# Designs tried in a protein design chat: VH-VL binders against Ubiquinone biosynthesis protein COQ4 homolog, mitochondrial (COQ4). Part 1

Scores and structures below are computed, not measured.

Target 1, 235 residues: Ubiquinone biosynthesis protein COQ4 homolog, mitochondrial (COQ4), of Homo sapiens (Human) (q9y3a0)
Amino acid sequence: SDGAGPLYSHHLPTSPLQKGLLAAGSAAMALYNPYRHDMVAVLGETTGHRTLKVLRDQMRRDPEGAQILQERPRISTSTLDLGKLQSLPEGSLGREYLRFLDVNRVSPDTRAPTRFVDDEELAYVIQRYREVHDMLHTLLGMPTNILGEIVVKWFEAVQTGLPMCILGAFFGPIRLGAQSLQVLVSELIPWAVQNGRRAPCVLNLYYERRWEQSLRALREELGITAPPMHVQGLA
Positions, changes and structure headers below are counted from each chain's first letter, unless a header gives other numbers; antibody chains are not in Kabat numbers.
ipSAE, averaged over its two directions, is called F for ESMFold2-Fast, E for ESMFold2 and O for OpenDDE. V2 adds 0.75 times the mean of E and O to 0.25 times the DockQ between the complexes of E and O.
[cut] stands for letters that were removed.
The coordinates of atoms that the task and the answers printed are left out; those that the model quotes come from them. Centres of patches stay.

## First folded at step 6 (VH-VL)

Design a01 (from f11 with heavy chain S54R L102T; framework fv_ficlatuzumab)
Fold by ESMFold2-Fast, scan of step 6:
Structure a01 (fold): chain C 235 residues (1-235), chain A 122 residues (1-122), chain B 107 residues (1-107)
Amino acid sequence: as target 1 above (235 residues)
Amino acid sequence: QVQLVQPGAEVKKPGTSVKLSCKASGYTFTSYYMHWVRQAPGQGLEWIGEINPRGGSTNYAQKFQGRATLTVDKSTSTAYMELSSLRSEDTAVYYCARGDFTSGYPDAFDIWGQGTLLTVSS
Amino acid sequence: DIVMTQSPDSLAMSLGERVTLNCKASQSVSNYLAWYQQKPGQSPKLLIYWASTRESGVPDRFSGSGSATDFTLTISSVQAEDVADYHCQQYYSYPLTFGQGTKLEIK
């Protein structure tokens, strides 16, 4: 529907120069305050076009990824049956995901809308990446404290190659104290990098069809090893 | 039209193994779970296990863990159940059945194969 | 394992009568309950899922009700083609389990 209205809800068309200006401004703001999800989103949308095309192509080649692109499932409060997930066995992906949301006081709906991606399918890919971010915390056993977020960003940087993830991985550590920084560099970055290299592309996982699966069995299937230490205790 | 096609019958001796097939057609094979259910003559239905054809992940009833192995061949849209160490009490009709898994929880079986009668006798 | 118990084991009805089949779970299965019809020599056919939702193509004389542990399948006006074994199944918890079945016959 190229000729009829915006490409998708909230789309704002921008030139390459405008994208460069938005990238510079959002990068500065994201470094100043990494909890500004809106600035992190703008940075991702304005700098990631080529990488998003690579991720989309990988999804197209994978049977599960191709189905995700075709069906475009969403992870949000309106699409999740929270009652069903609550009824699942303890240790299943769905129950552990709900536990993660409750413990960390986060909602599936906390993500900023996609605005600056000029291709509808690529806009879905970056939105999907944002929506599965909480699943990565669950898969990796990482809390939402600063250390945990940085570890997840190293995994995401290795997995996706998105400039925003690389920036977050390299500059996020400036917020850490000496003990956490040492643990990050000596233990957690090597672990996150190894898992990111071993695991298949996390965008190819149809999470909505795996709620019943044991989290332990899913980690084994993906080649994700248990964290080397309890990061929650280091916050 | 959606259908699951199974062979009519198999005869095996005690102590051997059998590999039963279930060929799917009329739908996207990797979009639904495949379940296996058996029914001994004059008895009720007994769930054996399930497989997600997409990733190959399986779940089994404890009674069949270690004896049953579920696999799929995506290129032919065919599911398989291998049952080892056969005993006379394994004599039953073995069904494959399609299960939905769209909202994060397994659903009821909307399509069933016609069943394979496995007879275990010497 | 959740044990599913059906009652009665068998039932004979006259054409046009209302028939009620019961299914009881040993533990709560919420609404994760299905009913199947199995005619002699045939595979089971899905009638009802989610305790009360009728499968496409199933006649409106079939209805399901109940929740948690107690479930009922009702045929408002039994017909000759309804002669079959009826099975309930919970899909709330692994392993998935079925009742022993109820045989419906016409007098």
Scores: ipSAE 0.000, ipTM 0.415, lowest interface PAE 16.4, mean pLDDT 82

Design a02 (from a01 with heavy chain T102Q Y105W; framework fv_ficlatuzumab)
Fold by ESMFold2-Fast, scan of step 6:
Structure a02 (fold): chain C 235 residues (1-235), chain A 122 residues (1-122), chain B 107 residues (1-107)
Amino acid sequence: as target 1 above (235 residues)
Amino acid sequence: QVQLVQPGAEVKKPGTSVKLSCKASGYTFTSYYMHWVRQAPGQGLEWIGEINPRGGSTNYAQKFQGRATLTVDKSTSTAYMELSSLRSEDTAVYYCARGDFQSGWPDAFDIWGQGTLLTVSS
Amino acid sequence: DIVMTQSPDSLAMSLGERVTLNCKASQSVSNYLAWYQQKPGQSPKLLIYWASTRESGVPDRFSGSGSATDFTLTISSVQAEDVADYHCQQYYSYPLTFGQGTKLEIK
């Protein structure tokens, strides 16, 4: 051992060749089933090192992003005060986030732990990205069906430049039926791209300090506009 | 076929309460907010409040807070508005209307009930 | 509360004329504005949402424009079936509020 002890609790050291093999295998599985959060996580960790450095550096330069890197807030069932969030006014970020989780049958804890990133701060950045993914569904008004996930991936690809998000955005659509594909290409991709370009970096938003904020006011602050159509029921 | 069905008319005396119904069909009841709007004869539309059928959480216009109570019965996909301490000024057509799709976006009201005419007179 | 003011209160037009209805908010509502058509004895029908997006099934002659505080509903060539009250609504902040309505009649 030439250096200090374990970088973080679930870290698994891997060689560049092992990272390449993990990337290829996880990309194939993620295309087969994007609901496999474990495979999506491995793909993100093994392909995104340079992009994670860029995102980390952007966070360091932003006042709110720097606070997030310093304090390292986590979004999980153990860190969320569900009772407090449920008591917030209807239409607040916290209440609408809980509604998203309930309606879509999603838990904050469904994400795989970070294992294959060899830098502790970058490991936090990718973990933060994973934990705010559900917030992006809430901010963009997208369900967790295949079409909604692809729309969120286009927003994330524009926002982050992560290879996993780019691959998911470009190859995810091959799983769609003709009607959803037409709607995606003609309406939803332009909308997602425009919002992704307009919004400040979503990793710089301290969600845990904005639970009480009106979701309407937050969306206006971020320049995020309503979807051009209702995506629920489209598959 | 998306539809909101309301009874045609109600007549009540001042000081009493009324509970109006709105039965939804043709969509997932818990995926949209249900709004209540009234219109007095020859007047404009007035928003009363909204309910999220999923959790039962409500928002009211201040004028109706403490007098209006919005509830839902998920088993029958029916929304209710109870209005207490009725006055002659409450004479109006009361509409239920569907808005906001799952995302926490307040939305325009795309589907409306046919309205219930409430007449408050002695 | 955000106060919505419509103008004019009423107007009478000849068939085929272009008509413009105005709606002003007392403070910015961004693009969270809808227009409804209400014929006598009927419930309101959504025409325009998100300030300028036409609802499915609404004829092309109806168009919405504006943002922030000043909004316009335009009917490019009025038809007999367009006789109705038109209401604007903001859904930017609670409480949701409507204008007083504009009555459109044919001469």
Scores: ipSAE 0.013, ipTM 0.474, lowest interface PAE 7.9, mean pLDDT 83

Design b01 (from p11 with light chain G51Y; framework fv_potravitug)
Fold by ESMFold2-Fast, scan of step 6:
Structure b01 (fold): chain C 235 residues (1-235), chain A 119 residues (1-119), chain B 108 residues (1-108)
Amino acid sequence: as target 1 above (235 residues)
Amino acid sequence: QVQLQQWGAGLLKPSETLSLTCAVYGGSFSDYYWTWFRQPPGKGLEWIGEIYHSGSTNYNPSLRGRVSISVDTSKKQFSLKLRSVNAADTAVYYCARGYSSGWYLFDYWGQGTLVTVSS
Amino acid sequence: EIVLTQSPGTLSLSPGERATLSCRASQSVSSNYLAWYQQTPGQAPRLLIYYASSRATGIPDRFSGSGSGTDFTLTISRLEPEDFVVYFCQQYDSSPYTFGPGTKVDIK
C-alpha cells in the first residue's frame, strides 16, 4: 500500500465505536481491579484525547516541558543507570526514587505499550504520565497500598484531569475499610487536592535532569507538603 | 504482631569483626527497609545503615568503609558486619524496621545486643 | 547533617504533672519530618510521634507533639509512673537520620 505505515511502534488504529467499546470494557475491568495496569492503560488511551491535548499544550508552553516533548526521554529499566542512582547522596531525588522502587517492589517499566492513541505526540504524553506515576509516589511520600494509591490518584486527577485518574480517585475509595475511608475524606483528599492545585504540572519536570537534586528542595520548589498523617499501615 | 529477635557475639577484641543477625517474625518482610542502629553508653542513637529485600543498602557515611549489611529473604533475616572494631564501637546495637516510603521512621525494634570492645 | 539539641537534659516532675520537652534543630526541618521516641533504660526505643504532631498506633492521647521549622515540643499532659523514662527526637528530613541526645524525665 501507499500508506506511511504505523504512527508509532505498537499503534493499533481503531474506529470511534471501537474506542467506545474499549473504554467501556476497560473502565469496568479497571474499577473491578485497579491493579490491572493493562486495563487502566487502555482506559487512559481511549478516553483521554481532549485532556491529552490540554496537557501537551501545557508542556509546549513550559521550557522544561517543551524540551521533554522534543527529546522524549523515557523512564524504564533500560534507560535508568541504577548504579549511578545508588551512588547519589541520600535524600536526592534519584536515591529516593530508587528506594521507592525497591521498597514497593515496583519496576519502572511500562507493562503495556501505547496502542489506541491516534496521535504520535499524544501517545508520548500518556506514556510519560505512566512513567512518572511512581515518581509521584516518591514526591508525595505515599506507599503503594490501596489508600496510598487513591491519594496519588486524587493528586493526579487534580493535576491532569485524565478520566482514568478521576475514575480511580472517585471510585477507588469503595475498596477501603471504614477507618481508612474516614481518614481519606477528612485529611488526605484535602491535602492531595491542595498539593495538586499548588504544584506546577508534574509532566513539565525533566526528572532525568534532576536526579541529583535534594528531594526536600524539589518538594519546596513544587509546593508539596508532608502528609497530615502516616499512611503506611492503614488499609 | 511484628517481632524482631537479634543475636551475635557481644565481646570483641580490637581489630575483630562484629557480626550480628536479626530475624523478623510476623508481617511482611519485603515491604520495608531493615535497619541497624547503635547507642554508646550514656549517649543517643546513631543510625548505621539499612537494607532492602533486593540487597540495596544505604550506610551512614561515618561508618561506610567498615560496614556491610546483608539480607536473607527466605529466612526473613538481615545481618550487620562491622570490620576493624575498636573501643569507640562499644555500644548497644539494635535492629529495627524502617516504616514508610521516602520518610523513614522506626516502629519495631529488636531487643538490643550489648557489644563491648576491650583489649 | 542536622544536629538536634534537647532541653532540659533532665526534667524532674511528679506523677500527674504536665511535662514539656523541647527539641531544637541546627537548621530547618522541612515538612515536619520530626519524630519522638520513648526509651526505658535497657530497652529499645518506642515510636511515639511522627510528622511532629501525629501519634503512632497504640500511643495514649496524653502524648502530643507540636512545632515546626527548628523548634519542636513533646507534651505529656498528665505523667503516669511508666512515663518517667528517656525521650529522643529524630529528624528524617535528610540523611543521615539524626537523633537528639535525649531528655530524661525523672521523679523529683
Scores: ipSAE 0.007, ipTM 0.460, lowest interface PAE 9.0, mean pLDDT 81

Design b02 (from p11 with light chain G51W; framework fv_potravitug)
Fold by ESMFold2-Fast, scan of step 6:
Structure b02 (fold): chain C 235 residues (1-235), chain A 119 residues (1-119), chain B 108 residues (1-108)
Amino acid sequence: as target 1 above (235 residues)
Amino acid sequence: QVQLQQWGAGLLKPSETLSLTCAVYGGSFSDYYWTWFRQPPGKGLEWIGEIYHSGSTNYNPSLRGRVSISVDTSKKQFSLKLRSVNAADTAVYYCARGYSSGWYLFDYWGQGTLVTVSS
Amino acid sequence: EIVLTQSPGTLSLSPGERATLSCRASQSVSSNYLAWYQQTPGQAPRLLIYWASSRATGIPDRFSGSGSGTDFTLTISRLEPEDFVVYFCQQYDSSPYTFGPGTKVDIK
């Protein structure tokens, strides 16, 4: 389907990706000039809050997502039974998550607490996203090096539309050398975008009830495919 | 530096059970599906089945419950048993390493074992 | 349930020539779940290409893969003596994983 009329006088239609680029541009201007605090405020209020509402509504419509919103499980050192996870079969989600944490020297605890969201349910949604970020590295087979993090951010940007994911996706590549940048643009971004579109919302996955599930079976259920190359050796 | 070595009886009579074992040397035994294939003389490869180190298995439905694969994680070995063999089961049998994350790519293979079932 | 066909069945060429091998699937292979293997008679297969176009570790750059959907190609830009062997395509989109019947690359 295609309709060519303007929505209203002088309306310039933009895709979700174009709106993301506009938000990223505003953030880039704020980073380039740190005294442009108005751009930071606009990004937080117009993009972050709206995006969190969309994600929450998506979770409410999904049976598993609705349970997550109701029960509000947490992934942290205080809530994880590390001994139980270590006793699980190799290749299970729980064992692979622990291996990811150990290999990359990452704590299960979130890096930043949620403090600036006044709606309690939306505060949980952003907290949940932060806590499952390491699960996405595990699901996608991505290391925590710069290239791997950028690939995960592209997947997250497509999945969630969160401002920080968009910023990481579009501006993270600036830190890459030419060879890694070529691989990112030609192979890894198309792969991440395809998987992000195919997979159901990863916030709707009740990870704490799937620790015993084979990671391979979970990936097949979610439609997540193997990366076209190993990213560990690349910058 | 990863090597797969396989062994087992190569000559069978109809109705007998084929038994082959594959041992993995070097590398990690976990995080992979350990897989069996066969190749009839002059034809292409046929996937038989796979096993994860936990004992979880997937089999080709065409083998109709005749196949079982087992694993011994302490020895880093896995074994194929194919029951009620007939002349159509004559083939070279290979063990192989497959990725555990839906990769389904087979990068290391055993040397192969020719299995002949007398008609 | 996906059936793979390979053409030609036999390809007769001389060292230094370009080889083009075709693999067609009976159904669309999603996400480029298509691999190519090389097999010397009497030996196990060797993985050459995966994800339709990605070379496996240690595979020379004269080997390249292309295609999507139902039509895939393996190209060997300049045949070396050791390349005169059999090549198989494999889909891994759906279980059971299936292989093509093979293309034999012969001298002369």
Scores: ipSAE 0.007, ipTM 0.420, lowest interface PAE 10.6, mean pLDDT 78

Design b03 (from b02 with heavy chain S54E; framework fv_potravitug)
Fold by ESMFold2-Fast, scan of step 6:
Structure b03 (fold): chain C 235 residues (1-235), chain A 119 residues (1-119), chain B 108 residues (1-108)
Amino acid sequence: as target 1 above (235 residues)
Amino acid sequence: QVQLQQWGAGLLKPSETLSLTCAVYGGSFSDYYWTWFRQPPGKGLEWIGEIYHEGSTNYNPSLRGRVSISVDTSKKQFSLKLRSVNAADTAVYYCARGYSSGWYLFDYWGQGTLVTVSS
Amino acid sequence: EIVLTQSPGTLSLSPGERATLSCRASQSVSSNYLAWYQQTPGQAPRLLIYWASSRATGIPDRFSGSGSGTDFTLTISRLEPEDFVVYFCQQYDSSPYTFGPGTKVDIK
């Protein structure tokens, strides 16, 4: 219903034509430079409405997912207790997540704000997906190099069906060298697809209530297996 | 193509500080956990701790308060200091490369340094 | 911490024979986070098997691993002279990472 002010703090109202133009422009930019998180975010917001609705509905039907939608936890520097995470046992989700952030120089705050989604709850769902992306690197044991990002995108594409993830999975490999491409196609895509199919929806995991859980125990719970080879040394 | 070389003093008296250094030749230094192990004569390996290229560390709780690991990324070196040694610290010490993915597999090892602590 | 026990402590065999080495964990090892290492006395360990059953790069196919939960086995189908060394199992399911005491494969 049209009446009051903005739906949320960074919301920018757009027409269907404007959304089409943003989608086309952001798709071109994201394909040119997949490290442009802002362009990837715009593409996700402008093309993902029906998929976001499906994800939101799945979360509503899951006990833990429903709590996430109700409580709307955020993963940011302002919401994370960094001292608590540093005090957790080695190998716990919280300690490994904090380490991932520090060593890769990734901040929870570097994610682009949601602007072009016209439903407040769906805007939360896509923001949640963006905030848990770094958890997926941690869960899957994937580095932030281009090969590792592509493997995570294949997992995300299978898990979420988001158009941005499908696009990234299929077109990202064109930027790889021949050796990495062969490893990706023969070993890593099958592994990512199998884990994506086996694991429950990662948006239904209340990460903020699982910081103390062993990362390896969590992987076992989710059915996530180790990669078939060491990706860290590959480019 | 990846080689680890280690050095340091091998003969210590009780209460002294053990200091060992490991240098990495070839391959990438970033994005691995650089790890120390020890092996008492005739026994199994014990994990001491690890360090990431930016300085983040994890230590075996059994050695807490005595161990520190440091890194020099420009030289591709990392070092172990173990304080207040005693006879139980007599072992061959190894440095090794560990995977950053959380699976902690160790694929390249230094040659080992025998450390003897005697009165 | 997870304590690993290896048996036998010493296994005496001849070249050409099959070797079977056991590793038992004090509690269940999740997702087969178990590795096997080979060590020549006076040298650093060499990774043989990871994920309980996957051979590391360059490891001959005579080496195989099996098992899950608390019981794991390393099998050498046909011993070569260079295989008469010490073998260690390692769990990497939980910190601290722990190793077994070793099994020495000795020549008769």
Scores: ipSAE 0.000, ipTM 0.417, lowest interface PAE 13.8, mean pLDDT 81

Design b04 (from b02 with heavy chain Y104P; framework fv_potravitug)
Fold by ESMFold2-Fast, scan of step 6:
Structure b04 (fold): chain C 235 residues (1-235), chain A 119 residues (1-119), chain B 108 residues (1-108)
Amino acid sequence: as target 1 above (235 residues)
Amino acid sequence: QVQLQQWGAGLLKPSETLSLTCAVYGGSFSDYYWTWFRQPPGKGLEWIGEIYHSGSTNYNPSLRGRVSISVDTSKKQFSLKLRSVNAADTAVYYCARGYSSGWPLFDYWGQGTLVTVSS
Amino acid sequence: EIVLTQSPGTLSLSPGERATLSCRASQSVSSNYLAWYQQTPGQAPRLLIYWASSRATGIPDRFSGSGSGTDFTLTISRLEPEDFVVYFCQQYDSSPYTFGPGTKVDIK
């Protein structure tokens, strides 16, 4: 009653030892089953502190990124105007994002809330990254099957340097069949790495102000090229 | 309403450079991809390439680096140059506008220019 | 590149009949990124259908599209005299954007 209020909604204070234990446990679970979004979230929160500070500093130096940090926009079912997105032109970012959600049966709310980051601004940065992940699937033209997720993780690892993305990129391929693994190594990883290096930081994009922008024009602006092959339905 | 008007030389000899220009009348020039196609007699359409008002281009790899598209935003014009032509380049050439959403769907077309490469 | 094949090459029918035109892709077309165009000889093409099944503005309801993956169909429910022209399919899933060789609808 004599202290300040909580740092943010759902914040759970943890000691360094508790963070180490959460990191080890969540890493084991995430590597075993990458579809455990809750364990992926915990791993990201407990291992990414230094990288999150670098990402935050990059956002602070970018005019659009600084605006995002100031205004703290959120992407969730409660903040999205689904009627507005459905009324947007075919091929716009917002319309294609909605199509991605529908086709892959993914909700904006499938992401776990941030709990184990002790800095309020860094907690926002990692939550923003999680909410933007589905935009990256849309930008890169990747489905949510295992191969598509691995390709996106290679792009994210190059873009962010987050430990969870690096682990997902290197260990995700063990779950692939031989044909998908061959295509991944020979074509998709080089493509993902090249685009990750070429594109500006994706956290600096104010997606909520770009809903009407053509997806093709946005890809052109970012230097993102078409995939070298169709990933939908492979493996 | 939007109208595309194209012009350029229609009769070429092998090894010459094809040069065609397309002008856009009415509507907005910015925020659209402006595209060139060709259609050999009795065959389907072949996409040549596209240009954005910024000057950014995408080309069909099959044209072996012979193609160049340029834009003049102040005149609302874009131009096609195809180098080292041969008889296989004989076709009707069309300019077109990509869809307003940025999708490569084509809602407005030029009248077409018959280009004949004669040995 | 995705290669599109259209069948039949020529379809001979009478006014009032139903026309069914097929387009097959050499590999799967994601998210139904397939369009149909109509072309009168000597003129530029006209967009009919996009997203495999959505009619473009001003296109009569006798035109309909269907299909997914590698197999797509354009149906004209009751042929009018002006419909006896050439039809092309186009994929826009990946660059380079490619078109089929066309199906000519001839009056019997």
Scores: ipSAE 0.000, ipTM 0.430, lowest interface PAE 14.0, mean pLDDT 82

Design b05 (from b02 with heavy chain S100D; framework fv_potravitug)
Fold by ESMFold2-Fast, scan of step 6:
Structure b05 (fold): chain C 235 residues (1-235), chain A 119 residues (1-119), chain B 108 residues (1-108)
Amino acid sequence: as target 1 above (235 residues)
Amino acid sequence: QVQLQQWGAGLLKPSETLSLTCAVYGGSFSDYYWTWFRQPPGKGLEWIGEIYHSGSTNYNPSLRGRVSISVDTSKKQFSLKLRSVNAADTAVYYCARGYDSGWYLFDYWGQGTLVTVSS
Amino acid sequence: EIVLTQSPGTLSLSPGERATLSCRASQSVSSNYLAWYQQTPGQAPRLLIYWASSRATGIPDRFSGSGSGTDFTLTISRLEPEDFVVYFCQQYDSSPYTFGPGTKVDIK
């Protein structure tokens, strides 16, 4: 019975009604400001239970994904050896990941903690998804401006089916000017959808064992092609 | 941090084979397409072809099978051979690095080699 | 093959003036896969702009690129003495990669 303490650090038990209210509020806030990582995290945790189970089960069926679930690697400043990554060849996943972090002024620790998922393994899956989001920017060549984030959300929506990604993909474009919206619809969404459909599940990549792999070779392995537009500087 | 140094014969007679080599110092040799260009005096640049460290090549069709590019990954060098040269092949030849895993183009260049084809 | 044309062939201006250089493509350059290079006579080209509008590392902010589709522009907001050289546009949307014939920026 429920005499035990929290399932994991920061766990907050919530009722179905409370989860519904948190989902509605966090969705509204995330659409208003997609840089609110706390609200994006709450939305993912409160709406994604079935999808997280599907993703977990898919990971269990994949040899690399199963190993990730067993070993539970984390991507954070405490787990990364930034000096070792910096010493890797230019063009390797590790060096290009560091370049992405530096250029976009993002740290591995910008993600909100998991609070509203009542299963430890599913809590890990959603935390893993959040931690590898920056890898998706690196793989897709997308900046962290609003257009780039929307493109990544279309890729993520196709890849994961997470409600937060679907909502971000469909409602994020409300914030765009007419020219950027036209480019998004005519060029970037078809590109993101095609890449998302071709690529195997990105949660099955053991990134921590692929730091030395050529980013070019990894993109080829995943079927990811060059972006159809320069999105840095576009609204 | 990255430097390209090139060398090879600069004076040729018609029908001979041009041979140029480019060495890469610093940085990664993998994950870039290593490229050859030429520029006839007073004219614009012409892309000749590119090679990946695996030996995979892509050539300008206008050179009609006269061109071959090879790599030596242990020495971090790549070489251009252009067969059956004529006066129209007189140009300054450059080697260059394809930027950002081939999605962008040509951030580091060799110093250039003037090749003159004269009878 | 995509053919690039540049205009004017020669642009005569004084230091401190604004320069606007045009590059037109024979067909749409999708995805803004267009770069600009600067070339001092007797030297290798230097990458200035890529993805139509992104400045390469070390390039002064007086250089800017714009445009899409078939029409692209390189702007130098205030010409410095060292800017009186040749400029080439290049497309990398499709193989073979092609360059324009160049615009010479000359001091009047």
Scores: ipSAE 0.013, ipTM 0.409, lowest interface PAE 8.3, mean pLDDT 80

